# VHH binders against AFG2-interacting ribosome maturation factor (airim), part 25

Target 1, 202 residues: AFG2-interacting ribosome maturation factor (airim), of Danio rerio (Zebrafish) (Brachydanio rerio) (q8jhh5)
Amino acid sequence: MPGSALLSLQQELRRGFEALKAAKDTFDGGHAECQELVSSLGNLAPQLKALKQVQISETPLSGFPCLQQRLHYKLSLAVDALLAKLAEKMAALQKVWDAFAQQVFTVVQLYEKNTDALDISVCVSRSAVCPSVSDMLEWLQDADRYYRLQLMQSRLLLQTLTPTDLTSMETAPNRWRSVRSARQEERIADALCQVSIFLETE
Key: E = the ipSAE of ESMFold2; O = the ipSAE of OpenDDE; V2 = 0.75 times the mean of E and O plus 0.25 times the DockQ between their complexes.

## First folded at step 21 (VHH; framework vhh_nb_b201)

Design v01 (from u01 with S52T S99Y; at its last look DockQ between E and O 0.80; V2 from the best seeds 0.00; counts 0 for: pae O 3.6 > 2)
Fold by ESMFold2, look of step 21:
Structure v01 (fold): chain B 202 residues (1-202), chain A 126 residues (1-126)
Amino acid sequence: as target 1 above (202 residues)
Amino acid sequence: QVQLQESGGGLVQAGGSLRLSCAASGFTFKTYWMGWYRQAPGKEREFVAVITWSGSTYYADSVKGRFTISRDNAKNTVYLQMNSLKPEDTAVYYCAAGYIPESYEELYDSGSYDYWGQGTQVTVSS
């Protein structure tokens, strides 16, 4: 009795939630790895501040006028290495979430193309075995919106990290932790739990 | 293939200013340390300035306080602002790029840089 439009949409919904499940742990683990790197950057900021304060006028009996430059260079190497590692991890996370976002776009487009063939009562009906189409669409869009915002905020934070703004480097570990929302991630986990049987019945 | 293209050279009177640009293509710009070297007629190629990926700068003593290097990673471009120019600054200026040099001393070694531009002439008249 249900049209082939509903079966096609359910198939794309399964692909969307499989993509979410597969990507979520990779993204969350990558964000945690970045936390460690950002903390290391935060530890370099006090060292750079201390080095700035030992200019020739502040260093009695300095017989090594290029020592500050050599030490500054070593700290700059450490900053650049950490920022390069962060850029690589952020690029990898971006690719993972871009793939998920494309799946969400695909399922939403399929739904919108078939609204005439999909009765509203079928779209909102649900059971213990199969959540409603409306709920599943909402959950995928909510997850996409949350992780896209989180990724965008993380990228913005990293773009502000520079050795010329040492306060930004010192505060970055706390700001990085604040990007995640426990409430929103609990809602995503709940949605994945609620679709578990739906994913198994295909 | 990696390409570096300098621009902004020319003739200027002593005390004047010029701004050099170096556009980079064919690689991930922000993973490279970028710099400027110059070569006067009959002289060896000489280090001028370098800027690290994250923005730290290092200068030859002869240009400190007069020249400023900067970079725009979004445009893959490095700039050299040259102020208070002297006739001794007359040279062909080359843009260079390389991965992070292993030591501070390697900043001055032209062999530490993987890629070079064709150069832009700067001439400072008396």
Scores: ipSAE 0.295, ipTM 0.675, lowest interface PAE 3.2, mean pLDDT 82
Fold by OpenDDE, look of step 21:
Structure v01 (fold): chain B 202 residues (1-202), chain A 126 residues (1-126)
Amino acid sequence: as target 1 above (202 residues)
Amino acid sequence: QVQLQESGGGLVQAGGSLRLSCAASGFTFKTYWMGWYRQAPGKEREFVAVITWSGSTYYADSVKGRFTISRDNAKNTVYLQMNSLKPEDTAVYYCAAGYIPESYEELYDSGSYDYWGQGTQVTVSS
């Protein structure tokens, strides 16, 4: 019953692309929010550097007890708060990706289970309203790989952000912007565009 | 159940070194500030060092330059490297975990910490 297998697979593919849309939107928004947080961290780095270079005892502020330590504490606390927020956002993005990855896994498993029933000719066949199974599988897997890599790179970047490495902190905003691939994101957008009619036809 | 278990204490001669460890369990270690306190006989418990979530460190003036606090989030462990030990460093050393609010004064306040270990004895002989 190759027809039944194909229909089931198409249904799961549809779910996969719906998940992709959700993940993409969430990721785009989340990444932008993280950019702002990272930028804030970048701005704290010069302040911390300046504080290290200033001798409060030689300023009119020498009358304030432990002012240098207090300022350092406040800045450090601000760093901690921003990093905590970033970690929270990354965790949320991870959850979205995990859900998407699970759906992709489901689709791939279903495909593998039905390889005997699905002729190659059927899998590469496309219509004006439906891309080929082969292409759709590839698009989902490519997206999965992209998001996995993006999350990993983002996490690695955040791990470098410590008060002991102010240079890393200062350069973090630019590094964060560079994590994303316009080329890959365009490919994902194109895939979503190509399946748009397919998604509308339930 | 939250647990903080100190280890590494003992007897050492003046000028010697010790490394204390505190193994944490039962809470999200990486989100807590970790600190060390000590209490000598007949004295009040006093602040020694603290390491923040991001890795910032603060020390009591009496141990600054001699002690180093560090943490390993993968092992849920905080360490206190003690160098150039003095007889006045003799005390029971306690590991502490907590959330320190946006107040510098809270850094040195033992009441700001939520969890405490049982302590480990450090004795420095002259």
Scores: ipSAE 0.031, ipTM 0.321, lowest interface PAE 3.6, mean pLDDT 89
ESMFold2 (binder alone), look of step 21: mean pLDDT 83; pTM 0.838

Design v02 (from u01 with T31H S103D; at its last read DockQ between E and O 0.66; V2 from the best seeds 0.55)
Fold by OpenDDE, last read:
Structure v02 (fold): chain B 202 residues (1-202), chain A 126 residues (1-126)
Amino acid sequence: as target 1 above (202 residues)
Amino acid sequence: QVQLQESGGGLVQAGGSLRLSCAASGFTFKHYWMGWYRQAPGKEREFVAVISWSGSTYYADSVKGRFTISRDNAKNTVYLQMNSLKPEDTAVYYCAAGSIPEDYEELYDSGSYDYWGQGTQVTVSS
């Protein structure tokens, strides 16, 4: 009976860590893609600033009707396009997170349902090939918290990006880089490393 | 179905202010530029203002400095704050949604907009 509960829990834990691996890869890739988009957006900011500061009507280009507006419009379209892509990327990342979070939730619920059947000693026991249930649960939950925070911060950052705040746009690439935590990501990587043998056993 | 519903119109004295709202439904609001047009009695419909998804704004010369277009994507609503109203601003104001192409001139072309509201009457008395 207790053995059955443990096995079930371990199976869900495996699914959790598999989901974590997939999510991590997706987030890493997605973040990088967004970095490029944000960088592009940042590069548009100086152009928009320049257009705002220049009076084309007072330049030799005054013979081109509505040139400033046309240029501004073109840049505005570019901004919209980039923001749309960013939104799409973030939505995709959110879906990945939601799936992972659901799996973590499932694991936690399963653990909670079996607390009577699982002795504490069993839950904290570890071997050379299998981390403890307690540690694995903690690692998954930590990862969930990290991704949740990461997405939230990313979304908040993107919400600040408007053509009315060109300084925000210009600084966005650096701010985007700063959202990630190397320490947290290393911890997640370490956790994945520690469960690697466990994941291969089934 | 697509719906644009204007509100906030009414009678106001010259120099007064009104705020128009347009609630959008039935389409992906965030993918569209939102604009305001107006049609005065005996005149053709004319461009008033447009706002991009990200918030870039463009205005007719006649309303620059007096009108402000804004949008709330979370509410699928576009607004037109009208200050320093003049009798010449009397018109039916229409909300419009469009996926506007790269051609700047098309911003001012009513044909560039895909969806239209029924309009709201704004009357400015002298």
Scores: ipSAE 0.564, ipTM 0.814, lowest interface PAE 0.8, mean pLDDT 92
Fold by ESMFold2, look of step 22:
Structure v02 (fold): chain B 202 residues (1-202), chain A 126 residues (1-126)
Amino acid sequence: as target 1 above (202 residues)
Amino acid sequence: QVQLQESGGGLVQAGGSLRLSCAASGFTFKHYWMGWYRQAPGKEREFVAVISWSGSTYYADSVKGRFTISRDNAKNTVYLQMNSLKPEDTAVYYCAAGSIPEDYEELYDSGSYDYWGQGTQVTVSS
């Protein structure tokens, strides 16, 4: 049933783009929150560097080895607290992406089950209010691939952050900023714009 | 449910070495500090060493320079390399994990950790 199969597919595409919109909102906010936390980690690096370079024999203070240990302990607590907050933010992003990825998987499966009922001319046709099925499938799959890569790159970056590698901590804010692709973000925004009438009028 | 399992204890002569391991399970997105405490017969449990999730290490004065704590976060395992062992090191060694005290001095308070292993015996003969 070409008409029934197309309507079912369009319904699933609509759910997919609603999930994409939710995912984009969450990733935009989550990346900004993580940027702030990563910047705080970067600010701790100079303090750890200064503490590491203090020479005990140059200070007359009684009990300085204990003081150095106490200060290092406090800085290590701060590092681990920030890393824990980052891990929580990444888990929240993962959850949102999992929901989106599942929806993309569902619509692709529905399309593949109905390829005989949906010939190529039907799949590439478009109207004033409905982009082609082919375009919408491509946009969802591209967005899913992009978010998967972004999450992977973010987790790898966070795994390098340790107080024993102060250069990694100091450079992390810049490296975090480069995880997002301006081009890919624009393509997702464009797809959501192209789909907006489809979501609201059908 | 977090569970800690120690291994690697045994009998060794003074001056010898042992390596303890503690495997942890049941962690989910928790950045626990992990450490080792020991209890000699008739004595209270004593701080030995602790390592932060990100790798910073802290030692009791009695073991500093002789013991080395390390961890493998992918395996949720902490290790204690014990060198130049003395009869005074004879004790049951316990693995601990959890949220760490805010002050360095509180490390000597064993009540600060959420989870404990069953312990492994280390006996150093002279």
Scores: ipSAE 0.509, ipTM 0.803, lowest interface PAE 1.6, mean pLDDT 84
ESMFold2, look of step 21: ipSAE 0.475; ipTM 0.782
ESMFold2 (binder alone), look of step 21: mean pLDDT 84; pTM 0.854
OpenDDE, look of step 21: ipSAE 0.559; ipTM 0.812
ESMFold2 (binder alone), look of step 22: mean pLDDT 84; pTM 0.857
OpenDDE, look of step 22: ipSAE 0.464; ipTM 0.768
ESMFold2, fold request of step 24: ipSAE 0.415, 0.375, 0.407; ipTM 0.749, 0.721, 0.757
ESMFold2 (binder alone), fold request of step 24: mean pLDDT 83, 83, 83; pTM 0.849, 0.849, 0.850
OpenDDE, fold request of step 24: ipSAE 0.449, 0.395, 0.465; ipTM 0.769, 0.742, 0.773
ESMFold2, last read: ipSAE 0.468, 0.388, 0.430; ipTM 0.784, 0.723, 0.768
ESMFold2 (binder alone), last read: mean pLDDT 83, 83, 83; pTM 0.851, 0.843, 0.839
OpenDDE, last read: ipSAE 0.439, 0.411; ipTM 0.763, 0.748

Design v03 (from u01 with G98A L107F; at its last look DockQ between E and O 0.34; V2 from the best seeds 0.00; counts 0 for: pae E 8.6 > 2)
Fold by OpenDDE, look of step 21:
Structure v03 (fold): chain B 202 residues (1-202), chain A 126 residues (1-126)
Amino acid sequence: as target 1 above (202 residues)
Amino acid sequence: QVQLQESGGGLVQAGGSLRLSCAASGFTFKTYWMGWYRQAPGKEREFVAVISWSGSTYYADSVKGRFTISRDNAKNTVYLQMNSLKPEDTAVYYCAAASIPESYEEFYDSGSYDYWGQGTQVTVSS
């Protein structure tokens, strides 16, 4: 009976780490794509600033009716388009991590359900091929917390981006880069490395 | 069902202020440009203001410096703050929603808007 519980838990843990691996790859790619979009958005800020400062009427372009307004309109559309794309990407990333979070929840529930059957010595036991149940649970939960926070912070950042605050828009690329923690991501990578043999066992 | 519901209209003295609200439902509010139009008795409907998804604003020359359009995407609401009101501002004010227009001139064209409210009466007495 205890053996059966452990095997079931290990199976769910495997699913959890497989999900983590996939989600992490998706996040890395998605974040990079968002970085490019945010960079593009940042580059629109100085254009908008310049447009506000220029008096078209004093330029050789004065013969073009409503040129300033038309240019402003085009830039505004570009801003909207970029933000829309960013929102779509963030929504997609959220779905991925929601699925991962659900898997983590499942694993935790399964563990809690079997606490009577699983001796603490078993849960903290590790081998050369398998980390302890305790460590694996912690790693999954830590990853869940980290990426949940990352998504939240990323969304919050994007919500601050508006053509009415060009400084915020201009600094957005740097702020976007700073959202990620290299240290935390390295820890997650290490966890994935430590479970690599465990994942290959089946 | 798409619905735009205006509120905040009423009677005000010249020089006074009003704040109009438009509550939207039945469509993805955040992806639409939101505008205000007005129609005075015996006159054609005219553009007042429009706000983009991200918050860019445009105004008719007649209301520049006096009116401010804003939006709250969390509440699916667009606002029109009207200050320094004049008798010539008396009209029925309409809220409108437009998908992304292809040209600058489109948001001046009432035909470019997909959805309209029923309007709210604003009366400015001398």
Scores: ipSAE 0.724, ipTM 0.877, lowest interface PAE 0.6, mean pLDDT 93
Fold by ESMFold2, look of step 21:
Structure v03 (fold): chain B 202 residues (1-202), chain A 126 residues (1-126)
Amino acid sequence: as target 1 above (202 residues)
Amino acid sequence: QVQLQESGGGLVQAGGSLRLSCAASGFTFKTYWMGWYRQAPGKEREFVAVISWSGSTYYADSVKGRFTISRDNAKNTVYLQMNSLKPEDTAVYYCAAASIPESYEEFYDSGSYDYWGQGTQVTVSS
């Protein structure tokens, strides 16, 4: 049962899925960039371990212990620089998710405000070119929760990385890969595919 | 509006200890590197210590082994534990905050720090 409330809701749903499409692109790229940084971090851990194992012999090389201390300091600073770049990347992803979450909130608020004007049969029905309003709302809310969880899990992983726990840094690349859920990523891709015609109408 | 407020300064005998605190507000404390500088009368302000948001610490050679910097991100507070104090440590101690450095030299360059506290006096007597 079409009306001004349904048309307004459909417009906000389009904005929501456009925001989801943009957020997905940014999160896919951001995760890949962070993977590269985490891999670099993992490569530094064995080098720091190797410096602790070096045996200093009595040689005519004056200043060798000073060189080891300077190299250790430089590697430790490189670790901190990589961790800081990861934090900067996480802040950028947070900003993108905040914008997407606001769009989802707006759509849900509009739906709740207009439930009296919307026929439940229209909200759960689908057509050849338009998924149901119920499905589209569910997909936006599911994506919102998934990205929030992904950000939280990423931050928790980064909090475990410290120069005093080189094993944690060495294993971080594998743990980073596990932050993303293949099933949830496929559900988001499927939702965007299913709304593609809806987004192109108008 | 950013505020850094130091406390814990005072008079102490040589060989003694003090703990300085710096309470931070008005910015995202956990994303900044926090440091301490000091300035003795008639001298330039000098680097003392810095701690990254992940907990890595770096010290001036003159205080390494005697001073310990730490941070509590839940309380937005950074600390400087000063042990085995010497008369040469007498100075006004300043808390400072900086965004992530891009090079070694930024730790030691006071111009790399975005925010500064008002300072707290530490006086070490023999």
Scores: ipSAE 0.012, ipTM 0.330, lowest interface PAE 8.6, mean pLDDT 81
ESMFold2 (binder alone), look of step 21: mean pLDDT 84; pTM 0.857

Design v04 (from u01 with K30R D109Y; at its last look DockQ between E and O 0.56; V2 from the best seeds 0.00; counts 0 for: pae O 4.4 > 2)
Fold by ESMFold2, look of step 21:
Structure v04 (fold): chain B 202 residues (1-202), chain A 126 residues (1-126)
Amino acid sequence: as target 1 above (202 residues)
Amino acid sequence: QVQLQESGGGLVQAGGSLRLSCAASGFTFRTYWMGWYRQAPGKEREFVAVISWSGSTYYADSVKGRFTISRDNAKNTVYLQMNSLKPEDTAVYYCAAGSIPESYEELYYSGSYDYWGQGTQVTVSS
């Protein structure tokens, strides 16, 4: 029954877009939390630079060498704590998108298994309340690819953050903001808008 | 369970060099600092050097410029290169890891670390 295959696929597509909507909300919030942590790292960089530029040859027997080491130690504790928190947040975000990617894989497999039962004209047809199956599949796959790439790029950026490269730490907040594509995220939001009635039916 | 295994100790003449290694196993996924402490006969255990997970290093004044600490995070191993050795460097050298002291001054308190190795003897003759 061709109609049964289409209804099964449409139901799986609804699950896919519901998963995308939930995952997108979680990812956007998580990225904002990481932005705050990266900003904290950036604020530590000038302090570490100032400590490295201090001349201590005039007061080597005073308390200043101990003070410089005390402050550097405290700042290094803060750097390591922030990096550990960022790694934990990135692992959580990766897990969310891995689950979404499995849902996308599932709906694509369902479509491919039922290609014989689905006529191509039915798959490309659309109405005011239901985008075409082809469009919806494409939108899910595009979203999966975009967010997976962005997670990878964010992980690579974080691997450059170390107390031994203060320029990288100082510039990291701006670099973190700039890894996202406003155009691609607008396309994802538009897709979610276009499926809104489809999600409300059934 | 965490285990620390030191190696590389031995007998050396004053002015010589030794390289100590400490391999860690059984660590859970967490940020940790690793360090070296030493205990000479008749003395309390004293701080030598520590290295943070991200690579910052700190040394006791008595070894600055002579000793270098380094780490390989992929192998969970820390190293101590000891140059220009003096007879007063003679001691059992212990590797330490885990929860780290809250301040630089607290590095000198050996009870601040969760895990310790069994030690390796370094003897510097005159």
Scores: ipSAE 0.337, ipTM 0.703, lowest interface PAE 2.7, mean pLDDT 82
Fold by OpenDDE, look of step 21:
Parts: C-alpha cells; sequence; structure tokens
Structure v04 (fold): chain B 202 residues (1-202), chain A 126 residues (1-126)
C-alpha cells in the first residue's frame, strides 16, 4: 500500500518535471522574442520625442498636410502593434505555466492525500538515481512561484508602456532584461539536472 | 451582444464642464480604438476624439485643448472630459468602437467604426 502510493506520487512528479522542462524552454524562447519586441518599442520612443520637438511647418515639408499628425499616427500604430504582439505572447506563456501549475497542484494534492501512507522517512529518502519526494516537491513549487512572479512582473512592465510615457518606453528594454533572476533560474536548472536520471527511469 | 452606453450628458452653461462616460460590453474592449462623435441639429455627424489601444489620442481642431479623451480598460469604459464648453458644442454625443485603422485618415471617418452607442444629449446655454 505504501509502496503503491509512493510509485503513484513519483509518476506524477515525473509528469511535473517534464512539464517544467517544456514550460522553461517555452519561457526562454518567449522571453527572448519579447525582448526583441520591447527593444523595438524602445527604439520608437526617441522617434516620438523627436517628432514632438520638430515643427514641420518650419521645414521644407510644410507643404504636406497634417504630416506631423500622420507621422505621429504611424508611430503610435507601430507601438500598438508591438504591444498587441507582446500581449499575445504573454497570454501564450501564461497558458503554458497555468498547465504547469495545475500539474504541480495535482502532485501536491496526491501527496497530501497519501500522508498517512507516506512516512516522513520515506519522503526525505533519496538515492543515487532518485531525489527525495520532499526535495522534488519543493523544486516544483519553487519553479511555479518564480515563473508566476516573472509573468506578473512582465505584464506590469508592459502596462507602463504608452506613448504618453516615452521615458518608460525608452527604459523598457533594460527593465525587461532585469526581470529575470539568473540565480533562481540556475536553481531550477540544477533541480532539472538532479532529476534527470529519475526522469529517464520511467 | 455588443453594447455601448453613453452617460453624463446634460445642460450646462457656457464655460462649464461635463464628463461623458461610455460603458462597453460584448467585445474585447482593450483591443479597440474608442472614439467620440457628435451631431448637432441640422448638421452632419462629426469627429470629436479618439483614443488608441495604447492610449494615443487624437482630437478635432474645434475641441483641441478643451476636451480630453481617456479610457479605463479595467472598467471597459471610455471618457470624454469636456471643459470650457461653448454653445457650438451642443449636440448628441456618440461613443464609437473600431478596430485599429490602417491609415490616419480612417480615424476621422465614421465608417471606420464598427459599433455605436445611442448617444447622449449635451446642451450648452449661452
Amino acid sequence: as target 1 above (202 residues)
Amino acid sequence: QVQLQESGGGLVQAGGSLRLSCAASGFTFRTYWMGWYRQAPGKEREFVAVISWSGSTYYADSVKGRFTISRDNAKNTVYLQMNSLKPEDTAVYYCAAGSIPESYEELYYSGSYDYWGQGTQVTVSS
């Protein structure tokens, strides 16, 4: 009975870590794509500033009706397009991590359901091929918390990006880079490394 | 069902202020440009203001500096703050929603907007 519970839990843990690997890869790729989009936004800010400072009526282009407004519109439209794309990417990333979070929830529930059958000694026991249940649970939950926070912070950053705050737009690329924690991601990578043999022994 | 419901209209003296609201439902509000139009008696409907997805704003020359358009995506609402009102501002004001136009000129054409409210009466007395 206890053995059966442990095996079931290990199976769900495997699913959790497989989901983590996939989600992490998706996040890394998605974040990089977003970085490019945010960089493009950063480059639009100086253009918008320059446009605000120039008087088209005093230039050889004064013969073009509403040129300043037209240019402003084009730049604004470009901003909107980039923000829309960013929102789409963030939504996709959120979906991936929601699925991961659900798997983590499933694992935790299964653990809680079997606490009577799983002695503490069993939960903290580890081998050369299998980390402890306790460590694996912690690693999954830590990963969930980290990336949930990353997504939230990323969304908050994007919400600050408007044509009315060009300074925020200019600084957005650097702020986007700074959202990620190399330390936390390294910990997650280490966890994945530690479970690598465990995942192969399915 | 798409709905745009205007409110905040009324009678005001010249030089006064009004704030119009437009509550939207039935579509993804955050992805639409939101605009205000007005129609005075015996006149054609005319562009007043529009706000983009990201918050960029555009105004008719006749209201520039006096009117301010804003939006709250959390409330699916667009606003029109009208200051320094003039008798010439008397009209039925309409809220409009449209997809992002591909050209600047499209912002000023009523045909570019997909959805319209029923309008709210604004009367400015001399």
Scores: ipSAE 0.024, ipTM 0.393, lowest interface PAE 4.4, mean pLDDT 89
ESMFold2 (binder alone), look of step 21: mean pLDDT 84; pTM 0.855

Design v05 (from u01 with S54T S112T; at its last look DockQ between E and O 0.82; V2 from the best seeds 0.00; counts 0 for: pae E 3.8 > 2)
Fold by OpenDDE, look of step 21:
Structure v05 (fold): chain B 202 residues (1-202), chain A 126 residues (1-126)
Amino acid sequence: as target 1 above (202 residues)
Amino acid sequence: QVQLQESGGGLVQAGGSLRLSCAASGFTFKTYWMGWYRQAPGKEREFVAVISWTGSTYYADSVKGRFTISRDNAKNTVYLQMNSLKPEDTAVYYCAAGSIPESYEELYDSGTYDYWGQGTQVTVSS
């Protein structure tokens, strides 16, 4: 019975780490794409500022009716389009991590249900090919917490981006870049490396 | 069913203020541009203000500096704060929703809006 419980738990752990690998790859790619979009927003802010400062009526372009308004509208639409795309990407990333979180939840529940059957010595036991159950659980939960926080912070950042706050828009690229923690991501990468043999064996 | 319900209209003295609200239902509010139009007796319906889903705002010259359009996506509501009201502001005010195209000039065209409220009466006395 204890052996069966352990095997079941290991199977769910494998699913968890496979999900983590996929989610991480998606996040890395998605975040990079968002960085480009946010950078584009950052570049629009100076244009909007410049447009506010110029009096087209005093320029050789005064012959164009409503040029100021038309340019402003065009830039505003560009901002809206970028924000829409960012929102879409963030929603997609959220779905991926929700699925991962569900898998982590499943693993944790399974562990909790089998605490009577699983000796602590078994849970902390590790081999050259298989990390301990305890470590693997911790790694999955740590990853879940990290990326949940990253998504939240990213969303909060995007919520600050409005056409009326051009300064926020200008600083957005740097703020977006600073959301990620290289240290935490390295830890997650290390965990994935440590379970690599475990994932390949079955 | 799409519904736009205006409220907040009434009688006010010149120089006074009113705040109009428009509660929206039956469509994805956050993805629409929300606008206000008004129609005075014997006149054509005219553009007042519009706000994009991201908060960009545009106003008619006649209300610029006096009126402020805003939106609350959590409440599916668009607002029109009207300050320094004048007798010439007397009209039925209509809430409108639409997917606005990339043409600036079309912002002022009522035909670009897909949904309309029943309107609320605003009367400004001298």
Scores: ipSAE 0.031, ipTM 0.476, lowest interface PAE 1.9, mean pLDDT 90
Fold by ESMFold2, look of step 21:
Structure v05 (fold): chain B 202 residues (1-202), chain A 126 residues (1-126)
Amino acid sequence: as target 1 above (202 residues)
Amino acid sequence: QVQLQESGGGLVQAGGSLRLSCAASGFTFKTYWMGWYRQAPGKEREFVAVISWTGSTYYADSVKGRFTISRDNAKNTVYLQMNSLKPEDTAVYYCAAGSIPESYEELYDSGTYDYWGQGTQVTVSS
């Protein structure tokens, strides 16, 4: 039944965009939280560099035995804690994207399974309250590819953050700010705006 | 079941080198701090070196500059490269693992570490 196939596809598209909306909320918040953590790492790197350059034995602090080792440990523990929190956040983002990607896969599979029952002119048609099926599929797939790339770029950046490379930690806040594409974020927001009435209609 | 197994011990001449290995199983290796302690005959077990899951390293003064600790998370293994060995380094070397120590002093407290290996003998002859 052609009408039944279209209604089923529209239901899956709604679930897809609901998942996209949830994913966008989580990614926006997660990126901001990670920015704070990466900025803290960036602040710790100069402190670790400065500690390596200071001869505490030649300062008024020379009367505190093991001070350089104690300070180094304290700063290194702070780095470990921040990296652990970043790993936790990345795992949470991956989980949200995995769920969204699975929903995109589901709606694409449903479309492909029912192509014989779906008229191409119906799939490209638009109304005042409903974007075309073709547009909605494209928008979901575009968002899926964007978040996959963002996660990959984020992981590559975070892999450079080790106690043995203080320069990478120091430059990380600026590099983290560039992980998101303003253009692609706007395209996702536009897509969600264009489907807003569709999501509210049964 | 958590297990730590040391290997690489043996007899070596003073000034020589040895590489100890500790294979870990039964837990996620990545998040534990791993280290080495040693116990000479008639003496208490003493701290040698420790490495955090992110790679930060800490050494006893007596081995600093001569020993290097490293880890390979993919193989669940920690290593101790021992160079310029002295007869005073003769001991049974134990691998240890535990959660993140809360302070620098806890690195040296053997009670901080939850798991211990069986030990491997290192003997440095004159």
Scores: ipSAE 0.224, ipTM 0.603, lowest interface PAE 3.8, mean pLDDT 84
ESMFold2 (binder alone), look of step 21: mean pLDDT 82; pTM 0.827

